# Ledger of designs, part 5: VH-VL binders against q8d2j8

Target 1, 144 residues: q8d2j8
Amino acid sequence: MNKFIKKINFIKNFSSCENWEEKYLYIIELGNKLSPFPEKFRKNSNLIPGCQNDSWIYLIYENTKKIKFYGDSNSLIVKGLIAIIFILHEDLKLSEILTFDVKPYFNKLSLTNYLTPSRVQGLSSISKFIKKSARCLLIKEKIL
Short names: E, the ipSAE of ESMFold2; O, the ipSAE of OpenDDE; V2, 0.75 times the mean of E and O plus 0.25 times the DockQ between their complexes.

## First folded at step 1 (VH-VL)

Design f5 (framework fv_cilgavimab)
Fold by ESMFold2-Fast, scan of step 1:
Structure f5 (fold): chain C 144 residues (1-144), chain A 121 residues (1-121), chain B 112 residues (1-112)
Amino acid sequence: as target 1 above (144 residues)
Amino acid sequence: EVQLVESGGGLVKPGGSLRLSCAASGFTFSNAWMSWVRQAPGKGLEWVGRIKSKTDGGTTDYAAPVKGRFTISRDDSKNTLYLQMNSLKTEDTAVYYCTTDSYLEWGFDYWGQGTLVTVSS
Amino acid sequence: DIVMTQSPDSLAVSLGERATINCKSSQSVLYSSNNKNYLAWYQQKPGQPPKLLMYWASTRESGVPDRFSGSGSGAEFTLTISSLQAEDVAIYYCQQYYSTPTFGGGTKVEIK
C-alpha cells in the first residue's frame, strides 16, 4: 500500500465522497493499491471463510520485522474492503491487532450502510480472519 | 423469471400528487437497489432517482429536476417499490419505468413495462 | 452532470448490412483504478421498455446476439450491429454510470 494512505487520510477522503457511487469507486481504488498477491500464498489455509467471493489474506514479517499485509479477492469491492481493514491495522503490533476494535471506524464512516448484506458479512469475516492470521504469526514468532 | 410491474399512472393537474407502485418478483428484492427512469413522449430516457437496499442504509438519491418534490420508498415485506410525486409539473409527463440498479456493475438490467403519467393544464 | 451525445439521430440500413452508432461523453467514463468504462447500451422497440444490451462498453448482456458489439474507451464509444436483422429495428441509447446516470439522446435504426 502507498504511505500516503494513512488511517486519518482514508477517513477524511472517504467522508469527503459525496455519494455512494464515489465511495464505491474509492473503495475499488484502495483495493488496486494493494501489493500484488504472491501466488505461493494463494492456498486454502489463507482463504477467508464466509466470503461469497474467494478472498485471501496473508501476513508475514519483512526483513526489518515490520508486518507486510497481502490480500486479494475475485471481487473488486471485497478487495477494497480488505484494503480498508489493512489501513485500519497497518501500523499496529501483532498483539495490538488481536485486541483492536474496528466497530468505531465502521460506525464513524457509516460503511455498512453502503454494502449489501453479503458484503457486510464479508467485512465481518475479513475482520475476524486478520485477527486469526495475526495470532498465528505471533505464536510462530514466540516459538522461534 | 424476473418481473417488475408498475401501476398508479394516470392524468393529474399541475400542482397535484400521484403515487406509483412497482411490484417485483423473481429475485431477492430486499437485496436489490432500485431506480426509477422516465421517458417523456417521443423523447429520450431520464434517470429520476434510486433507493438502496435497507442493509446498505436504505438511502435515496434524486436527479436535480425532481429533488424536493419526489420521494422514493420501498416495502420489502411486499416486494414493492414506490415513487411519491408531489407538486407535479407539465414537464413531468412521461412513462415511468421501475428498474433494478446493479451497483455500477451492469447498469439497469431489468425493467418494467412502464406506467404513463400525464400532467396537463 | 456528464452529457452524453449520440450520432446520428437516425440511421437507415439495408438488411444484412452493418449499422454503426456513436456515443460521446463530456468527460471520460473510464475509471483508471479498475480499467473499466462505465458505459451501457440499451435497445428500445416501439411500445416496449428499454432492454440492456451491453455493459462495461463491450460486454454483451446474456442472451444478446453476437452481431452486437461495443467498442471504445474513455469518452468515445461505438455500438455496431454487424448484419442488421428485421428485429433490430429500434431506438438505441448509450448511458454512463460513472456518476449520476445520464443517457444519450438515442439513435433510431430503420430498414432502408
Scores: ipSAE 0.000, ipTM 0.509, lowest interface PAE 17.3, mean pLDDT 83

Design f6 (framework fv_cilgavimab; at its last look DockQ between E and O 0.05; V2 from the best seeds 0.00; counts 0 for: pae E 15.6 > 2, placed apart)
Fold by ESMFold2, look of step 2:
Structure f6 (fold): chain C 144 residues (1-144), chain A 123 residues (1-123), chain B 112 residues (1-112)
Amino acid sequence: as target 1 above (144 residues)
Amino acid sequence: EVQLVESGGGLVKPGGSLRLSCAASGFTFSNAWMSWVRQAPGKGLEWVGRIKSKTDGGTTDYAAPVKGRFTISRDDSKNTLYLQMNSLKTEDTAVYYCTTEYYYGSDLYFDYWGQGTLVTVSS
Amino acid sequence: DIVMTQSPDSLAVSLGERATINCKSSQSVLYSSNNKNYLAWYQQKPGQPPKLLMYWASTRESGVPDRFSGSGSGAEFTLTISSLQAEDVAIYYCQQYYSTPTFGGGTKVEIK
């Protein structure tokens, strides 16, 4: 099944990589495990602003009250970064997504030490877009 | 406690204008979608329109009978919702209620109503 | 716009008996992605503003007595008062919020 690694397992696996080259390859591997992005949602409205690579995120409810995260990018490393952010949000309710801060995890893992400045800014843009998407779903859940 | 207090109702001639206000307290007004609902004497409820929070775009939606004649606005610094009614018709005679629709940042349903203010359009 | 039709227009029910109010929408108000019905019920007592009773068709608002229950899905819904009390004399409105909000015409409930 196309499922994300649990947060705890991600932290363990990432920390067990011996060097940045192994961490870099692991990030790309995580991106490859993302569910296929539905082509009907590959639209400008789902394009993440402020990211230099073309990147898309889409959140929907599934039939089971579970939130499904879709993400894609034309950059393998950015797609992997999206996957990591999705792992950190796994099993959160919409209200929890609105207040969740990814920065402490990035800092603890020194994830940004080896990223270009544009990719560091891209992480912020991805996080903001996820919160915007969660707000839209929450509004639909309650009213129009 | 959440309170919504409407004011500005009264008697107006057909073709005239009137502005209603709704003073809000007891919640973070800037996080809320706000609506106007009216009720003609002895009749049912009719949604008039809404204004979204600024975070959700600050846009307005209107029911067909009032579109182009009524304008909803808000002043978040004063916690006040407004309804500007132009080109009034006798069928606009109603009690006008201020209500909340959605409270930004909450996953709880949020629905509060004011006591209403009467608008009478009569020659 | 989604048209909401309530029936009956009025009903009289003996104290302690069951009252049943029906609401029909011109289109489904079930959002298939979350399997929720975007339907609310309001109570309006004489001389008072409306008060929210139910949302998502069957979820009772805080402070509403458990004798009030909602049922139905898609385009047909029912509000039931299992044992009518004197304080339940009111007009009841259904409302959809699937799209631009619209209300039913109301159902007046009285003691027979």
Scores: ipSAE 0.000, ipTM 0.525, lowest interface PAE 15.6, mean pLDDT 84
Fold by OpenDDE, look of step 2:
Structure f6 (fold): chain C 144 residues (1-144), chain A 123 residues (1-123), chain B 112 residues (1-112)
Amino acid sequence: as target 1 above (144 residues)
Amino acid sequence: EVQLVESGGGLVKPGGSLRLSCAASGFTFSNAWMSWVRQAPGKGLEWVGRIKSKTDGGTTDYAAPVKGRFTISRDDSKNTLYLQMNSLKTEDTAVYYCTTEYYYGSDLYFDYWGQGTLVTVSS
Amino acid sequence: DIVMTQSPDSLAVSLGERATINCKSSQSVLYSSNNKNYLAWYQQKPGQPPKLLMYWASTRESGVPDRFSGSGSGAEFTLTISSLQAEDVAIYYCQQYYSTPTFGGGTKVEIK
């Protein structure tokens, strides 16, 4: 399991950063907190389309109804962005993930202000991929 | 603050051509699906077409009445949406609005609208 | 294309009274995967572009007064103004985004 800081504390910490350099380093730090990405999940089917760098996401839905998030990227900053997105999705049910909008959070954090358009596009791609994965899990688990 | 500003409207004869532009600001334009919606004088709203983000393939869709005559494009480097209108007909007379349809993980409703630009097709 | 039908075409309501606008889609706009209705409501005042009021059939857009509410599911929807105000005079449109976007014909709301 990913041992991330809680969403509320993440927002506080991120907001307390003095400048973009600190924010950038914090993002990288968060990326380094991602659980190791199992090599068996590093498949094309888990490759996030539209990202500037190769990135992968895989969700595991356990019988306990817990969702485990796995993510990785060839880019450190993208890894961090994945971590942020995972933090934002903490404690959400699969059904809630389908309608969850990360936009308000990214706007609040002003995260996109200092990212290249390509990196920003990656955020959208990651979000969409997570929703797709959640939908597939719901079907597989016969919840839908 | 999100802003959409249409331009390029005017008077044109039937069979003529016109190119509309929509300048976008206040959001990451390249992430957004963009649409054109028109409204004939005193009439209702009519979807004209859309263009998806590059990440989603950048493909376009058109309403039947304009298919083959209208072309939607975008220049992400300029944060600008375009509507090329060829073979214009009198029934194309309308205020044309550019709208955002999708941004980030948002849904496909039209959340932001420009003020519109008037296109008049008349002999 | 999904055809959207609004009723009535025009509605006159006294100030402070309830206004009810109906919208019907030719097919369901409920998506089974997320159990959401792909239905939006817009308000358009004279000389202005449409303004988003409601999405997912019943979720109010930010800044929209509480007197506006959306209800319904599947193919039958309703926009309700619980207490009509003078500033609510406008034309209201429903729109489905389940497939290729289509709008209802609009309902003109006036003060009686």
Scores: ipSAE 0.000, ipTM 0.572, lowest interface PAE 12.9, mean pLDDT 89
Fold by ESMFold2-Fast, scan of step 1:
Structure f6 (fold): chain C 144 residues (1-144), chain A 123 residues (1-123), chain B 112 residues (1-112)
Amino acid sequence: as target 1 above (144 residues)
Amino acid sequence: EVQLVESGGGLVKPGGSLRLSCAASGFTFSNAWMSWVRQAPGKGLEWVGRIKSKTDGGTTDYAAPVKGRFTISRDDSKNTLYLQMNSLKTEDTAVYYCTTEYYYGSDLYFDYWGQGTLVTVSS
Amino acid sequence: DIVMTQSPDSLAVSLGERATINCKSSQSVLYSSNNKNYLAWYQQKPGQPPKLLMYWASTRESGVPDRFSGSGSGAEFTLTISSLQAEDVAIYYCQQYYSTPTFGGGTKVEIK
């Protein structure tokens, strides 16, 4: 239930949606599959700036080799967009996340074709915030 | 067939209140973002405000001239959109249209319109 | 708010002749990342609600005759009716959806 689809399968499924209405519903479905956001992480330091609806991202090591991605939003579509960004990043190392560019994937999937500039700006804000979260985790790893 | 039918318009005195309704059919109302657009007699179109679908948080947005005076709400079980208008001014005199916004969860153009209901604010 | 300005305010055209309506935005409504213009056109006939004619500046809504075409990019747009028919007598509005929706003042198209 609470398990992410792999990047390859996501790209295939999303590209197989016939129209934007199907893509929209699929994005919502992906958001619903996110692990529950722990309330102890729901603080201002984890709030994504620039999102009209309150949205949060938090990264933590589940164990020595695996990063756990937590995300939530008061908007189901934004929650789904967070889920997509997590899918695109889940197989990356922290150092790789810092240089990873999501824009080619958004363009290839035509994700921004149906969104207003305000929604596309929201995607940019989410993308920037995951890099910030990764940077914070990387710094903690080197200090601790 | 998509249909939007507004009702509740009429004559009201300045400072008064009025509630408009919009009955929707022919589409999945609960998934649609809904807007109100008004048109003063002989004048152009002016966006009043919107309410997002419940899946997108069910939040509302308002144009500056009506913010604080008007409230938009919806009842998905009845496929009905509402506009509660308080502290009405002569400048609020207009035909009020119920509209759907294209593409669920997006601030886009208006693909369906109702026939409109006239609100006259006059002493 | 983005201000939309239409010209002319009114236009008289003979049946079968071309009608051209202009719409100017106070800032660009072209989003460079997807190369789309967030601009729509509406037709309002006397006593009727507005009807969507065109979106993305040049994409015709289903059921809209081929004589209607949209062009332009960025901040300057045109709606053209190549051969005016009697049923085309109406007021035409442009609208941006790049940000909070705003409409042009309208252009009234009448038969000469």
Scores: ipSAE 0.030, ipTM 0.659, lowest interface PAE 7.2, mean pLDDT 86
ESMFold2 (binder alone), look of step 2: mean pLDDT 93; pTM 0.930

Design f7 (framework fv_cilgavimab)
Fold by ESMFold2-Fast, scan of step 1:
Structure f7 (fold): chain C 144 residues (1-144), chain A 121 residues (1-121), chain B 112 residues (1-112)
Amino acid sequence: as target 1 above (144 residues)
Amino acid sequence: EVQLVESGGGLVKPGGSLRLSCAASGFTFSNAWMSWVRQAPGKGLEWVGRIKSETDGGTTDYAAPVKGRFTISRDDSKNTLYLQMNSLKTEDTAVYYCTTVDYGDWYFDYWGQGTLVTVSS
Amino acid sequence: DIVMTQSPDSLAVSLGERATINCKSSQSVLYSSDNKNYLAWYQQKPGQPPKLLMYWASTRESGVPDRFSGSGSGAEFTLTISSLQAEDVAIYYCQQYYSYPTFGGGTKVEIK
């Protein structure tokens, strides 16, 4: 979701949804805006562990300083949650992604209040996996 | 490497029109929000306007001094950004920079070399 | 529009000495939901386009030396060059992106 929507616009739009049905549909809409996931990256090394539905994340440089975020899931809601995680991280450098805490955003948006326990676990798994993906890219590119 | 190359600048009389182009390379242009920023000779920077990516609606926004006179457009098939300038005033004399905006309207991370527009009677 | 005011218009600093540039916004550019200041700093050398130095008020762009630091919050911000070097001679601009982008008038930094 490179430059698809900025964090500030996401927060405003999500907060403007009046009920869980509107929030749910908005999450799915965000997932639909993700760039198509390249099949060459659909490997077990990029599969997010702990998700009930197969889900993938892959980070790569689009150019010398821009990170491209790729994500996909067999679940529409999980794909949307991946999109939200990307939106929260897109303004960060790889090293900053490693220490970024998403919990304040989840709390402010009450994101976990309407999700099932398995989706809350999925959100945690996605958050952990994006840090793993960032670390792998840092090691590969020798930035650390 | 990200490159932005402006062209189309020149001398024009007040009330005239001019079209600027910006050729982009080294990044996925169709995903990028683009902007124009100008700088009058010996003066500071002034934002002119922006255009969102097509996936974000392709909408445009303009600074008050140029609204209604300038139009920003893009051709993603050619990786090119445009600025159509109509009803030019002497106050529009400036170097015009093509820029990318990082995640919308946040800040300008890549800049072209600029093209000079001189509006003089 | 948010008006950005920089001070001073110009300053001359000896090599190795500290340079400080101030930037004031007509309203707060601190967004309560993400607790970030929507403020950037640019460096412009003669005949060149501006280069991004700093974003989120205090986050240094990649490749920018650590002698450059940003501070402040809300409506008052400072760019500091802890030990001025010859290559730092330039005009520096602050920019808010809380709303439609606006720039400060610029501060010219010269060697004394």
Scores: ipSAE 0.000, ipTM 0.488, lowest interface PAE 19.0, mean pLDDT 83

Design f8 (framework fv_cilgavimab)
Fold by ESMFold2-Fast, scan of step 1:
Structure f8 (fold): chain C 144 residues (1-144), chain A 123 residues (1-123), chain B 112 residues (1-112)
Amino acid sequence: as target 1 above (144 residues)
Amino acid sequence: EVQLVESGGGLVKPGGSLRLSCAASGFTFSNAWMSWVRQAPGKGLEWVGRIKSETDGGTTDYAAPVKGRFTISRDDSKNTLYLQMNSLKTEDTAVYYCTTSEYYDILTGFDYWGQGTLVTVSS
Amino acid sequence: DIVMTQSPDSLAVSLGERATINCKSSQSVLYSSDNKNYLAWYQQKPGQPPKLLMYWASTRESGVPDRFSGSGSGAEFTLTISSLQAEDVAIYYCQQYYSYPTFGGGTKVEIK
């Protein structure tokens, strides 16, 4: 599976939505496509700070050192925003995740224009937390 | 701008105790992993230990020479890092630096350092 | 417990000439997942804290002059100053951050 094509398809589909109502439903649809979040990872260490609704992210290496992204939220829109962040990052190596800047994508897509201030803050928190999760994964493998 | 300011250094007798503080500003302290690094007069750098952010488990790691004697802690409400030093030995005499890497962009080692605080263990 | 060994302990180089500092790790600090060497270089001038010069063995920190370059991979690394300037007189340390951080013993660079 071509992770790069998934990112391109997201950008095309999102840009093709004519109004916020369509974008909103598309974001929710993306959240619904996330892999089920394992209950064993639903703990405070994986809880995203600064989100209005409880939200979780967990990253783990698969057998081939491919990163598996798990995410969930009590908010359907926040779950969708997590899915968008994953789509933007899933074609990247661990080291690339640490330096990746999502802001150009948010600006290009005018994503934040339609979100409440608390959701904009949530998007920032999600972006920051995925870098933290990647850093933790990197350090766990080297030191622990 | 990131600033780290150490305090609490001074003269202490062997077997004594001392607590160092590091006041942090210019970054989200609660998300950062914090370390202490020391340097004996005229000698090289030696990592002392670190404390992870609370969301990463808040756990501590120590270099072998200080394990069991030193305790690292943090108060995220005050943006302050602590080093509690017990059972001090003359070989603990050093300038103690507070250091961090804000890992949200690049994992680079120690990109921010304080000015250090001198601890002298002498009779 | 990765041991870092630097050589030489001290180095005297004429102004404008090349200075080379070597750093050897007791085990590889190359991380296979990102193909990066977890090796940093620091510069320390008298009375100052160390300043990060280089990370991932060869990536120059912002604001560091291009006369500083890092090379090597695995367990053997070199810091090169292509044209020594007066302000480069300092002690240089290598440091691994592949495991619990450990530093080399330092190399004092002086003008001949």
Scores: ipSAE 0.000, ipTM 0.520, lowest interface PAE 16.2, mean pLDDT 83

## First folded at step 4 (VH-VL; framework fv_cilgavimab)

Design g4 (at its last look DockQ between E and O 0.09; V2 from the best seeds 0.00; counts 0 for: pae E 12.8 > 2, placed apart)
Fold by OpenDDE, look of step 4:
Structure g4 (fold): chain C 144 residues (1-144), chain A 122 residues (1-122), chain B 112 residues (1-112)
Amino acid sequence: as target 1 above (144 residues)
Amino acid sequence: EVQLVESGGGLVKPGGSLRLSCAASGFTFSKAWMSWVRQAPGKGLEWVGRIKSKTDGGTTDYAAPVKGRFTISRDDSKNTLYLQMNSLKTEDTAVYYCTTDYDFWSDYFDYWGQGTLVTVSS
Amino acid sequence: DIVMTQSPDSLAVSLGERATINCKSSQSVLYSDNNKNYLAWYQQKPGQPPKLLMYWASTRESGVPDRFSGSGSGAEFTLTISSLQAEDVAIYYCQQYYSTPTFGGGTKVEIK
């Protein structure tokens, strides 16, 4: 499964990057920590709309009430961004995901300053998709 | 809509100087690394040089054949890239393209202008 | 500087047939940290600037037909056109961007 650094350590590490190139490389590194995306999940239903590059996200709600995040993209940087988003969602309950906003974190890290408007929109799409997926899981689990 | 428009090309004698300009629009120019690439008539592509964004130090790199003769600069307030070419040689004859370098964040590898022709001939 | 070598210089292929272009770098352009190859492929038609086809060696740029594919890793790469079409007649260039960018010498693809 995903071998992510903890959120607090991620923030520290990212903030210690000296320039955009280091930030980029670190993001890429995080992307490489994504669990392999099962081919069976690479369906249109899991394709994130609004992204410039084909990207997929799939959530699994386990009996232990843990959420497993799967993500992939044809974009190297987007994979990393997905990883960051997953890191930010760590330890959240399904219900909490519905209201969680990643934007404050991205702004805090000044990451949005390095992204084009279209890429920022892509991030929004990813976040929206995760929320939608979480909502579906909540319904499926008869929590909603 | 990204657009790059080169200008300043023309005929110049060996030893002469010429300054090319590249007007950029449709993207945040100040954040972009910019390069010049040239192509001699009937020949392949040759990277000429690059200038980084100001936030990344604004430093320049040049290909060996043009080092010491060519200077790349930028005016972010005008969204313009420049190529100052001094001590021109006949082998500098080429179409010169301005390009964006790979944008790691947008995953756009490059945008290209239509190019401007520089002819160095006696 | 990393030297890029393409082969062949020219290639004539019948319509609908496979075209294969090779590119070799003087050193590996595989970055160990991200395990990506900093290699791109361009298509250039007469009177036009180059058009990006592939990046990261094997990722197709948006709008590029499926018949184009990139493969390889390290220092050896291949661009393949599975079924050559008339509109594919062009010169193709590989480019490394692992360090200061350098281009291959180009491969002219024509219809046999």
Scores: ipSAE 0.022, ipTM 0.591, lowest interface PAE 6.1, mean pLDDT 90
Fold by ESMFold2, look of step 4:
Structure g4 (fold): chain C 144 residues (1-144), chain A 122 residues (1-122), chain B 112 residues (1-112)
Amino acid sequence: as target 1 above (144 residues)
Amino acid sequence: EVQLVESGGGLVKPGGSLRLSCAASGFTFSKAWMSWVRQAPGKGLEWVGRIKSKTDGGTTDYAAPVKGRFTISRDDSKNTLYLQMNSLKTEDTAVYYCTTDYDFWSDYFDYWGQGTLVTVSS
Amino acid sequence: DIVMTQSPDSLAVSLGERATINCKSSQSVLYSDNNKNYLAWYQQKPGQPPKLLMYWASTRESGVPDRFSGSGSGAEFTLTISSLQAEDVAIYYCQQYYSTPTFGGGTKVEIK
């Protein structure tokens, strides 16, 4: 599918919400559209440290060069924020993920204006975990 | 109109237990984070703990003095917040307020109940 | 935990005069990523529960008169009542929500 349009459509749709309650509901909606998290990967090695809510991320090659992002959280809002982060990483190669910065997008969307420092640290931890996962996959690719 | 009405306060001996209730109306209770804040007679305000909405995991956080003794729960079908207080101590004597953390991203308390007095005395 | 210290403990002010209440936190409550101070003010009138007066240090809650203003940033904050009215007799509390919520000790405002 046209993933480039998906990122642009997300930015447009989120920006067109009139108030924070609409943005809140949209974030939850995005989380509900994530693929089911495979229970075989719900283990401590995929648990993100430093998040106020238990959250899991797993990256895997689905086929040739396509990367599948799995994510879940015991908070629907955090799950929605994970979904947004995944949308922002859409179409990136592993090497590009290592240098990609989500912070300008979060600032543009004003997401950090309404978050406590602990919750912002959780988002930073998610971003760091994605980069760690991408580095591990790159190392495996070069070894294999 | 937002209303929070606490009940269940009273006199109890040290080591005893009480359950407080807070009946909520005028807002979407199931989406709100809820807190308890207490005020000892003639003293200032002290946050006791909170419970998150189910959409945010439904988990609880407690201030150190009450952790392990107090349990916050909620019943979204009844729009009711609860505080179970066990192993009560004299220093738990206070008016207990039910409050809202109405905004998921901010932890200030925009609505307060009238409070219910808990007296822990021998 | 972030300790909140208010001064003075008690303040007597003539009607129509300015009242100034100070609040200091043991750590900065300014979050640099959003440039917001995570500080609220509450008013507690005699025999009543606290009421939210101000949040983000200087944003008035709905229905709060313009004579109330908040200022300061980082670790030092001020609540000012520009022209004290009889109905402003209360205890005022600051509260940080940068981390685990904590309150100042309160400042009692009285009419001289």
Scores: ipSAE 0.006, ipTM 0.549, lowest interface PAE 12.8, mean pLDDT 84
ESMFold2 (binder alone), look of step 4: mean pLDDT 93; pTM 0.939

